# VH-VL binders against E3 SUMO-protein ligase nse2 (nse2): the designs that were tried, part 5

Target 1, 250 residues: E3 SUMO-protein ligase nse2 (nse2), of Schizosaccharomyces pombe (q4pir3)
Amino acid sequence: MSEAQLKTSLEALSQNLLPGNQNHCSFDFQLKEIDDSIKQVIKCALVAAEIKNNECLDMLDSGIRELLDAKQRLLLMQQSVDTLANKTSENISDFENKSLLDIYTQIFKELIQEYEEKSDYGKYGTQGEYIEFKKTIWHEQNTDGSDFPSMKTFFNVMNTEEQEADEVMVYSATFDNRCPLTLQPIVHPILSTACNHFYEKDAILSLLNPTCVCPVVGCEARLQRSLLKEDEILERRLRRAQEISNLKEA

## First folded at step 1 (VH-VL)

Design s11 (framework fv_fasinumab)
Fold by ESMFold2-Fast, scan of step 1:
Structure s11 (fold): chain C 250 residues (1-250), chain A 118 residues (1-118), chain B 107 residues (1-107)
Amino acid sequence: as target 1 above (250 residues)
Amino acid sequence: QVQLVQSGAEVKKPGASVKVSCKVSGYTLTELSIHWVRQAPGKGLEWMGGFDPEYGETIYAQKFQGRVTMTEDTSTDTAYMELTSLRSEDTAVYYCATWRGSYYFDYWGQGTLVTVSS
Amino acid sequence: DIQMTQSPSSLSASAGDRVTITCRASQGIRNYLGWYQQKPGKAPKRLIYAASSLQSGVPSRFSGSGSGTEFTLTISSLQPEDLASYYCLQYYSYPWTFGQGTKVEIK
């Protein structure tokens, strides 16, 4: 969480205490501006689809995702402020010697981490605005009477849509949870900021003397301790991949 | 907005199978992730399974593996949960629910009572 | 599987009382915990998510706290309409698991 964003959120709380609705500084005003921008992106997408400008459509797709991320960040900031207010109201004595700003920062960090851990489908696939964006483009490009497909088809995931249960998925993908050094599922990951490859922490650290070449086939990045970072999002994703793998074996 | 309407109560004999439906309105089924939760009479809530879009897989609780199948019919915006080889301990209210994590509404169906008795 | 243990199993209190329900996880789940209210004959309703975030439209007398393995749901001033069963849910690890539930009665 940035200091500027935190300051803005706390100042917005102060504005909400005043009667007469200072909507130009409120979260409601900010959300409206984002919603208006999203509507403009959708209108532009219709035109871009009509003239078959795929480069423009790709840029608009990126743009609407950024606007949805910004909208979610604002909602989480408001939620964090509300959570903080409720906690201090209920447990004044528990917080009398603690920084309210630090408590807010911790709440927001946990909420934004959970959002950032989501896949693209998880972030956008069930958002009304993004669905409308995709439907608008699809209907303009498909004039043959075909039905709008599952939102999952715009991401690399597929679900069963028939009476028969089928474990075979045409576009299914698996997250690689194996360490290139141990050939075992990663338990304690460490991420290379040089090449974005990841490893079992103790295995890669044992290979440093004080540097080593990335063990991933075809990668020539030279690694050193300062380029290796723990990544909490990656750690959780790997843990979940292992749990899913274990359930398949059961 | 989104509303989930489930099929009516069922009475089944041991060894039979049951297929509970969950009709989605206000959105298309393809735009929602559906999970199933059951509750035996006088007991607590039990998660049965749901779709994880990040990994593209439907995850079932181990207790139900091999007996439960969760499917969707996008043409009718209806999700289904089929449970086979029914036992008396499967008597419960079965709920469908949308799950988007911490940032969106949890919409729940009204529940479907399934009674297994001989 | 992660086991969720709630305490107490049942609780009886007067209108206006502060009541607390505890939920303990058998292993660390960070803040991936929700609280649900289920009134007799109705489907569950989410009250709290991410351990401490109040669901939109839920009265401010409800609050959640905790992280890791110990969590608490607090009702600051119990109202008659709060007669219900309350459940915690961890959504950190598959399979997702609920606590056994706490029945709240108004005396």
Scores: ipSAE 0.000, ipTM 0.456, lowest interface PAE 12.3, mean pLDDT 78

Design s2 (framework fv_fasinumab)
Fold by ESMFold2-Fast, scan of step 1:
Structure s2 (fold): chain C 250 residues (1-250), chain A 122 residues (1-122), chain B 107 residues (1-107)
Amino acid sequence: as target 1 above (250 residues)
Amino acid sequence: QVQLVQSGAEVKKPGASVKVSCKVSGYTLTELSIHWVRQAPGKGLEWMGGFDPEDGETIYAQKFQGRVTMTEDTSTDTAYMELTSLRSEDTAVYYCATLYYDFWSGYRFDYWGQGTLVTVSS
Amino acid sequence: DIQMTQSPSSLSASAGDRVTITCRASQGIRNDLGWYQQKPGKAPKRLIYAASSLQSGVPSRFSGSGSGTEFTLTISSLQPEDLASYYCLQHNSYPLTFGQGTKVEIK
């Protein structure tokens, strides 16, 4: 097989397995069947909630989780084909002496293992279908105007591998969680609106008299109290990043 | 799994109004920051407005202020964009989308409706 | 309003070529920048968030870099399926503003 023929074959396979493709996609039918089954489970849950059949609701909960697992498996198979096509297009010489099937199998094995290592919250708590399932039951059972609670209340939520990996990736890609002044993880962040750098609150405030130059290397912004703001979301995320770091070291 | 489904194509006369819907399925509308973006034929993307979760309010681009209204029906998880006093230059594909990326909370949603073609001609 | 300027406005390249698209903000936007791909007749898809983070499911040949006012999107080895228009979007300040777009064509 020439390099061009190999690329063409992988592209064709990727197109045929792509979710939402209007052409001959072998998985469109299976994905639609799973979605239709999920809708039916939600309709059954509404009835079970109305008659307060908790045993039936528990069975439906297990059922929808199994359907979501099946759906994810199909999506990961399609992602594996896309990954194979991408690797082949970039490094064709590395794969000339290897079976395409063997490469695909290894990619799929790695992706499915990542999914299976997720907690129940990581697998289901962030899935729109499961949220709708829980929301439907909640509204039927709580007619007093109470708001739908956080999805985390339906799970014994602990730090999960997927959740921790996503947060670490965001923190490492979008910001360093360490203060340029203390060189330690930030606990109480304060953000500069003058230069968009952030610091440990007490450290930067102690530098003001009444102004200072931004301590970040190469930054010449003049700082004063009116240009500094607290951000509670940033504080929560930095605390989470530190918690994840501590768990990895343990 | 989360899907934004928009209403169908519309043909309107100048001076009329159009109301495009965006049904959220697989997630709760109130937990998403829905924005509206349009694209005139052969042109680029233009932001019209959307919900700002930091301030809890809907913000409109100055160009559309006074003739655009963005509303939400939480009971049906449907967002709406109504544009009044239509002109021929309003001919475009209109998208609803989750453009909000929350750097600090790890919010990484990227959901787009399929688009609604609105044609304004006399 | 923050103005986002992309360069080039269009380009033609061959399969396997390294392609770069630049986006400049009229003022500092930190890393509050995303890159979007729009294929003909379809809705846009996010490739990059937070200036440099690859969106899940996006091929590794796409990468983003930059902060403040100058940003780049790089396609390390252009593929035929990359025929599309590419847009940067700043979400640092309202109103949100897109770059004018870069049309990528393959020879």
Scores: ipSAE 0.000, ipTM 0.378, lowest interface PAE 18.7, mean pLDDT 76

Design s3 (framework fv_fasinumab)
Fold by ESMFold2-Fast, scan of step 1:
Structure s3 (fold): chain C 250 residues (1-250), chain A 120 residues (1-120), chain B 107 residues (1-107)
Amino acid sequence: as target 1 above (250 residues)
Amino acid sequence: QVQLVQSGAEVKKPGASVKVSCKVSGYTLTELSIHWVRQAPGKGLEWMGGFDPEDGETIYAQKFQGRVTMTEDTSTDTAYMELTSLRSEDTAVYYCATVRYSSSWYFDYWGQGTLVTVSS
Amino acid sequence: DIQMTQSPSSLSASAGDRVTITCRASQGIRNDLGWYQQKPGKAPKRLIYAASSLQSGVPSRFSGSGSGTEFTLTISSLQPEDLASYYCLQHNSYPLTFGQGTKVEIK
């Protein structure tokens, strides 16, 4: 199989994964639909928490986990295609006489099995959407001044240095700890629930009167005080990431 | 428990200004917004304005535009409503009420009310 | 502006009676409607949100129904403590508008 033929076959596979988007395959639409559904579940959770309907909250918890599983499945399908493309470009001669579909299926099966073997904490406890869901419920149910607890309290998790290091390493890889307004490392973070960007608290609050557009380049989200939340987990992650960064530099 | 505690009753002369405060406890003004509703003696409820939690824009009822200013101080969790150029028709109980992130949760908590009397 | 029309303006009923208050919007407001109870000398309290969802702590004899332009608050078995004025509120569009209120008195 030539390189051109392999690229054509990969394009055909991508198209077949999204019925209705035959000319230009994209996971973006499906991912957006799942994200919109997750936001709706969180809005429903606000209502259920206010009326203290624990049965509804349990159903919503199961529902958001299923949506997050579906989202992860789509992301792993995309990763499998990317992995296949990289392998075929590295050594095209090894794959000339092999089915691209069979190779894709093997890659996807290995990735999905790895995900399915993760604990509930590993699957959901570090995902921003699930953290927002749990925080939303907790704030509605605990209006007496109690602070939001660690996500680990919602799961039976053994706290080991290795598990904590893995979590911090993931955050270090996925975000910059610099504030877009001050251009300095964030000391007191505040999170936008509208766009999931975070800022130095005093800097963003000083920009509101009563609203502003998110200062992150390319972000059009309108911000207001009710959408800005302190995130204790984010604070801890940023502190740990900074400590690890300082240790590496030393 | 969310509590809204408003400032005490005021007596003003026509042409004066009044500033009513609403202190929020049990939640922060970063998690909800405040709207203001008034009620003249023996009359119904009238919405004056507030922050839209979905859009983040301060909206005033046309009747009060140019005379009312609504502000929030997140450092003290206190909302304010200032009404200028007072008239006898502004005699009313003024309430603050909460609005949550979900637009379906309008006015789930109310302050106790502040009576403003405008008389010459 | 969206006009909210309540009927009746007032009513008198006996304990145990079924009471119905209606609220009509001048245009479609989906389910962006709340019902509020105000007892004499007190601040209003929310009874119903999203047209039909009962506020926590509110007795089950209160219920809301409707969508779009026609809405109803029902008290299935009127109690003496239900003596109050009742208001609907639309929050579909600014300016927010209340109905004129319904005064409920007990015989």
Scores: ipSAE 0.000, ipTM 0.383, lowest interface PAE 18.7, mean pLDDT 77

Design s4 (framework fv_fasinumab)
Fold by ESMFold2-Fast, scan of step 1:
Structure s4 (fold): chain C 250 residues (1-250), chain A 120 residues (1-120), chain B 107 residues (1-107)
Amino acid sequence: as target 1 above (250 residues)
Amino acid sequence: QVQLVQSGAEVKKPGASVKVSCKVSGYTLTELSIHWVRQAPGKGLEWMGGFDPEDGETIYAQKFQGRVTMTEDTSTDTAYMELTSLRSEDTAVYYCATGLRYFDWLFDYWGQGTLVTVSS
Amino acid sequence: DIQMTQSPSSLSASAGDRVTITCRASQGIRNDLGWYQQKPGKAPKRLIYAASSLQSGVPSRFSGSGSGTEFTLTISSLQPEDLASYYCLQHNSYPLTFGQGTKVEIK
């Protein structure tokens, strides 16, 4: 392959896979079809949740995960083409005597392996479509005003770096935004992973020397700094509740 | 496919009220929340308020509190935004935008906009 | 209120250029950030949700990254149809706040 032929082939491949192409073989068209299918799964999940068909919900959960895997595969294929084009542009002579398909295949294999090695939470728990799917089901099944729990609660992940680094959150319909130590509304929350109680950060840290017993009445959990986690979701909800109250008063 | 169709342009005098409608198709109002965003000529986007599915109530930006009312008629799948005591600085394009009910995702679909001109 | 600051306020670039727009929140907002494109005379359109997730039907040349307080929107190969204003939006807390916008012009 000459340099001119290689450049022409890469340009043609790039143009055929370019976003906005309405051809049935384009990545844009296929991504749109997957997204439409995901939306349909979510609509079906709402109905299945309403009639309390848990078997159907389990099948829909498997289905949406498969659709998300397919979507990610297409995105990684596009990334692999972009990576190939960039590497070839840097040193075209390194590729003149090599199969472009073999180089593409190796790049794609490396990227897809990273994705496939992720935990289920890593693959789906942070995906907007999957979060929407889970929220739709949860709110239909929990009409008592309980807050949607952390996405981590839907995944059985043991002793992983993701699990250990995760923020933990517990909600209920009787959510009390007051700190058990200060008796004031919590501004900077910190959550105990040992007992799921939460406190004003500075107040509980002041009790640690280096450990203390949970100040909530009836709780026997022994607390230490490593068991206390900042939870941005909890902080947002506490601040949000206060801001809504403030907006009503304005 | 979700589609939001808004009412037509309006010209109002200072002190009057305007009520903009947003007709939803492809989904029902029980399945999604509606928010309102405005844009003065040549300016950026400004959030006015919307339904918070997590708390089950409508929230208004402080700037509009007491002048704005956002309502929904689920029987006709139509959302409304009424702004009272209009001032010349309320001249803007008003948009309705949606997020699914019980979700934190916002503005995945938008209405075409309604121009409200306030002039004497 | 959470203040959202975009940079630059405007930019002019050629077709094929890589364009980056940044958005800074005055406090942590996790990944509760969306990016919106508004073409002249049209309603805005969501490009990115949850800081980095590409909206269905949006070209793959658009990507988002960041978490907490620093976020970026990248257009890997600018096209003429990308002439528009771009806005970030935080939905971590009420009131919802938009960045001031970035106007992208094509040379």
Scores: ipSAE 0.000, ipTM 0.402, lowest interface PAE 15.3, mean pLDDT 77

Design s5 (framework fv_fasinumab)
Fold by ESMFold2-Fast, scan of step 1:
Structure s5 (fold): chain C 250 residues (1-250), chain A 119 residues (1-119), chain B 107 residues (1-107)
Amino acid sequence: as target 1 above (250 residues)
Amino acid sequence: QVQLVQSGAEVKKPGASVKVSCKVSGYTLTELSIHWVRQAPGKGLEWMGGFDPEDGETIYAQKFQGRVTMTEDTSTDTAYMELTSLRSEDTAVYYCATGYSYGRLFDYWGQGTLVTVSS
Amino acid sequence: DIQMTQSPSSLSASAGDRVTITCRASQGIRNDLGWYQQKPGKAPKRLIYAASSLQSGVPSRFSGSGSGTEFTLTISSLQPEDLASYYCLQHNSYPLTFGQGTKVEIK
């Protein structure tokens, strides 16, 4: 293909994939279908919140995230074509005799990798549709006049999907890295699944006989070995907290 | 696609301050972290600091603590790095770079801003 | 601070040669290591993340290996465009630290 023919073909392809072009195969219809589905999920969330069905709300949260992922993929596909057209316009001779599909695929892989590397907050926490979803649930569950909180409060900024899969959840709020038993920074953490408090492993284990009450002030949870779990995410978080503390003290 | 565009070169006298900007496009500052790295002429890369999304806090290297400030204006998707009490040893190219927590750092870089400190 | 030591500090090789650069951490950093390429007068570019994962768009002749304290960047068949400085970076703990860099020159 000549340089002029390649440029013309890429311009035509870009136009076909731009939103609002109804003469060719466009993503406008697909984007509208996704938007309509998102609206339906939000309506379902309102009902689920009214009847306090947390299992259904968790399912709907997963569903809206999947729809937002699908929407972003379509947008990145359109962007990939535009990027290809622009690169070809700048250095068209560099793209002669190359597979157009291979070049497109490489551009799309770069863009989708950027998206996949984002935290859950980055993917969903800034999206108007997801904000409306969380706000709708909040208003139904909080009728006491409390203000809708920052979107960041709904995300674990530790950016670990493994933690979200577990029953143990640790938020990005300030926390003390000091063991209530040793009064020293925790080196080997162990987490209570009964009360979500954590301790220096050997210190709390030495207190079991075979049970004990949580040493944290105001906590009356009864502990036993089976309720104490090692948690890699907690270990990582405590390590970072110690490093940050050390940098500030220097 | 993420693109970082930095402000132009600066020439400063010792004791002055410099504020370098980094304009983010393709994504928002609220969904990614920005870190700052500098490189003195003919020398290696040196990390200065950046936003830690896990902690929700900006972390500075000890060497710069007390004279560096990193801020963000989410309304314009622009990050800033201000360095005060400049010395000749601060002559360097200053880069902004993107980062995410847990195994992902510096997948995109700004073009760099040369800051020359001379009397 | 975790110290990152690269070896060699510089090397000269011919096109087509296999080039190996090593990076040693003063303590265990798991796989929290990236490799960066900086061509003269340009900003750095990430080649490898998570010690062994190739960045999208980077030629397959680049590969990374290692975990814990010993890491290697390999260029299986050196090309003229690979003339650059290469840096490892640990992000296991703050402060983030770079290796001192390896200058790769083509004979």
Scores: ipSAE 0.000, ipTM 0.410, lowest interface PAE 15.2, mean pLDDT 78

Design s6 (framework fv_fasinumab)
Fold by ESMFold2-Fast, scan of step 1:
Structure s6 (fold): chain C 250 residues (1-250), chain A 121 residues (1-121), chain B 107 residues (1-107)
Amino acid sequence: as target 1 above (250 residues)
Amino acid sequence: QVQLVQSGAEVKKPGASVKVSCKVSGYTLTELSIHWVRQAPGKGLEWMGGFDPEYGETIYAQKFQGRVTMTEDTSTDTAYMELTSLRSEDTAVYYCATDRYYGSGSYFDYWGQGTLVTVSS
Amino acid sequence: DIQMTQSPSSLSASAGDRVTITCRASQGIRNYLGWYQQKPGKAPKRLIYAASSLQSGVPSRFSGSGSGTEFTLTISSLQPEDLASYYCLQYYSYPWTFGQGTKVEIK
């Protein structure tokens, strides 16, 4: 399959990815179409890897991620329908004066939000199709018998972009959950929007008069209250990173 | 629809190792986060560990750290739990358990039938 | 580690009775709590997730409530098929921990 054919197939699949049509809209049919498209992407990746076409490999990587997003959205739609059906069958009178569409929308919103809050590793790094995609490329490019590396390594390459730095911090083996001011594990983080460093909330706030320089070594950012934000997702990530670190220590 | 089918009962001597399998059907293994839970005869449920897909780490309870290894073979949709240096206290029914990755608050929605591991001299 | 304590450890009740089982966490777990039913010789089944959400296919006589550190599972009208052990599970913090279980017997 050519690159042009792949783009056309992905566009056609996206256009036709709608449940509610009895002819071809079953979840099983749509899942099979997505799975077949993923297999085609992997076949194209083998050829692109052989000729070392990195631009094509980048486009295929984006394509397979889009297909996996579509697959997950479809699975969550199915789960939302199943959840709605079970709620209405348990006590139909509880829903007599409520819109079933509104109830479905709320269930789906909850489920899709959880997925969309995942890191790229969380979305793709553990998916068998994406793993096969990466292994196919690796083995074609590394014929010397080198072992396929951890999937985690494909998502923790540091660059200067802020979002990628945040992901690296979550997956880094050297990630330190300690506050630079207290030297204790952070319980209530506050994030600097000026430099993307984070601190124990009360510790950094006590340093403001009304400004201070970021306490992280080598950082010259000037901080003020308006640049410090609480972040519930960061708090969750720090807590889980600490728990993983503690478990690894024995 | 999702089914987890575990390997059969095993009898081991103290100091041996056991490897329990859990085959997934109805979905691919990579769509699920597999955890392992055990239950000693007449006792309660004990979480041993499982894979956290967001962090890409297999997390083990401290009690089992260094003795347990949890692996997956995506080509056969089979998860494995290997426990080494077996003691008589490891006699238990071992369960694999999971949910689909992004179910809202959904953990241990699907369970294997259990595998009895007996450790006796 | 978060300790989960269930009470009572066992109870006996008659068909039609209202039964309440309590689960207490040693620290705050928000609503990251599930309830599981295990019938003799069988694998567990989930009844409740997110402290109060009823699992699909579970009879409406089961309900969950609570947040933070104190949680309850209620069976509004006990049926003979409810003879089982019931377990709470916190999935807020690793390691995940179960309560010790509550054995429900029918008189």
Scores: ipSAE 0.000, ipTM 0.448, lowest interface PAE 10.8, mean pLDDT 78

Design s7 (from s6 with heavy chain D99R R100G Y102D G103I S104L G105T S106G; framework fv_fasinumab)
Fold by ESMFold2-Fast, scan of step 1:
Structure s7 (fold): chain C 250 residues (1-250), chain A 121 residues (1-121), chain B 107 residues (1-107)
Amino acid sequence: as target 1 above (250 residues)
Amino acid sequence: QVQLVQSGAEVKKPGASVKVSCKVSGYTLTELSIHWVRQAPGKGLEWMGGFDPEYGETIYAQKFQGRVTMTEDTSTDTAYMELTSLRSEDTAVYYCATRGYDILTGYFDYWGQGTLVTVSS
Amino acid sequence: DIQMTQSPSSLSASAGDRVTITCRASQGIRNYLGWYQQKPGKAPKRLIYAASSLQSGVPSRFSGSGSGTEFTLTISSLQPEDLASYYCLQYYSYPWTFGQGTKVEIK
């Protein structure tokens, strides 16, 4: 967006700020163009990952971040215009002798400053488009069945309390590493998505015919093969619990 | 943005104890875990231990068990590593480094500048 | 304990050269491997995590590959500023273990 286009849009808005007028500024065309560009970047990333062109992937990462910054800037410009419209519609007479452009500029400055103070993770790590970009690259580079890691892993600042819900749901203050069926420590875990209980893989699969009730005492969840999934985080957690125990016993 | 600032160099006699501090800024200790790594002069890196946030346990390498204690003061965002019964072979630069909760990639993102501990008679 | 062995222990190369450093684990560690750069008198800096993921802010000439027991760090076009020791770290199992290091010198 040029400065001339922005000035024109603000002038149009100022002419329509009357009681009962709910018109607001919209950048739908520009937002669609950015979204289309992001989709193209993701398609290019798949190709770059396939041919292992890391230089191209770095440029694409920089590019998608710039597109997301541009998208956010447009959204904050819309918000600033809407904020201005709401304030002037309530008290038109109070703003009669003030520059609407100056008022807009102050509102926008405050909002953009708040965005620019966010960490890179805060700006990009929670954005669906950026997550898709990273997942696309990850799956092409990691064909060994490894699960996509937390988005926090792609940024310099780590926040343990803000990890993905799936990872957090596996963790608990009370941890029992024994299988309810074998009564032995689990070696090959499998997790129920219906009740979040976990079992020795072969033991629970042996009970399916084709369904069974969760063997954990007090659990009435219905289990079938499609609800049982391998979980790399759980496997590592169980392994580490055993290693910690072994180190303390040495 | 995250910075780890360690205490200054120490000179100790054999049999003494040393306590190295690591102050975290730009983030909080409740959001990070600190691990300690040492490096003897002209040698490679050696992991000593650190806090595992998934289990709430501090884990020490067997070589240091009984001699090392790692603690944290969340009110001052400062981590500590105390090593007792010092020997000349404990002469090394001691580093603190961050460990996030993400098991795959949360390891040693940020490092302190290092603290030289010299053990001599 | 998992033993990490790096090869070579040291190397000398000219600016612009392609440099490869290998790291071998005594048992399978999947992709739980990081690469660290340490310049003389400085603290280590992470270059690579999860065997192949480039740390933010690290030049694209650095890349990592491998899984299981065999891992490689590659510098596609060596620069004078890359004079350093390089270490791999496995964080698959406690105790965490570093490779012995590879010293890179510029001719």
Scores: ipSAE 0.005, ipTM 0.439, lowest interface PAE 10.0, mean pLDDT 78

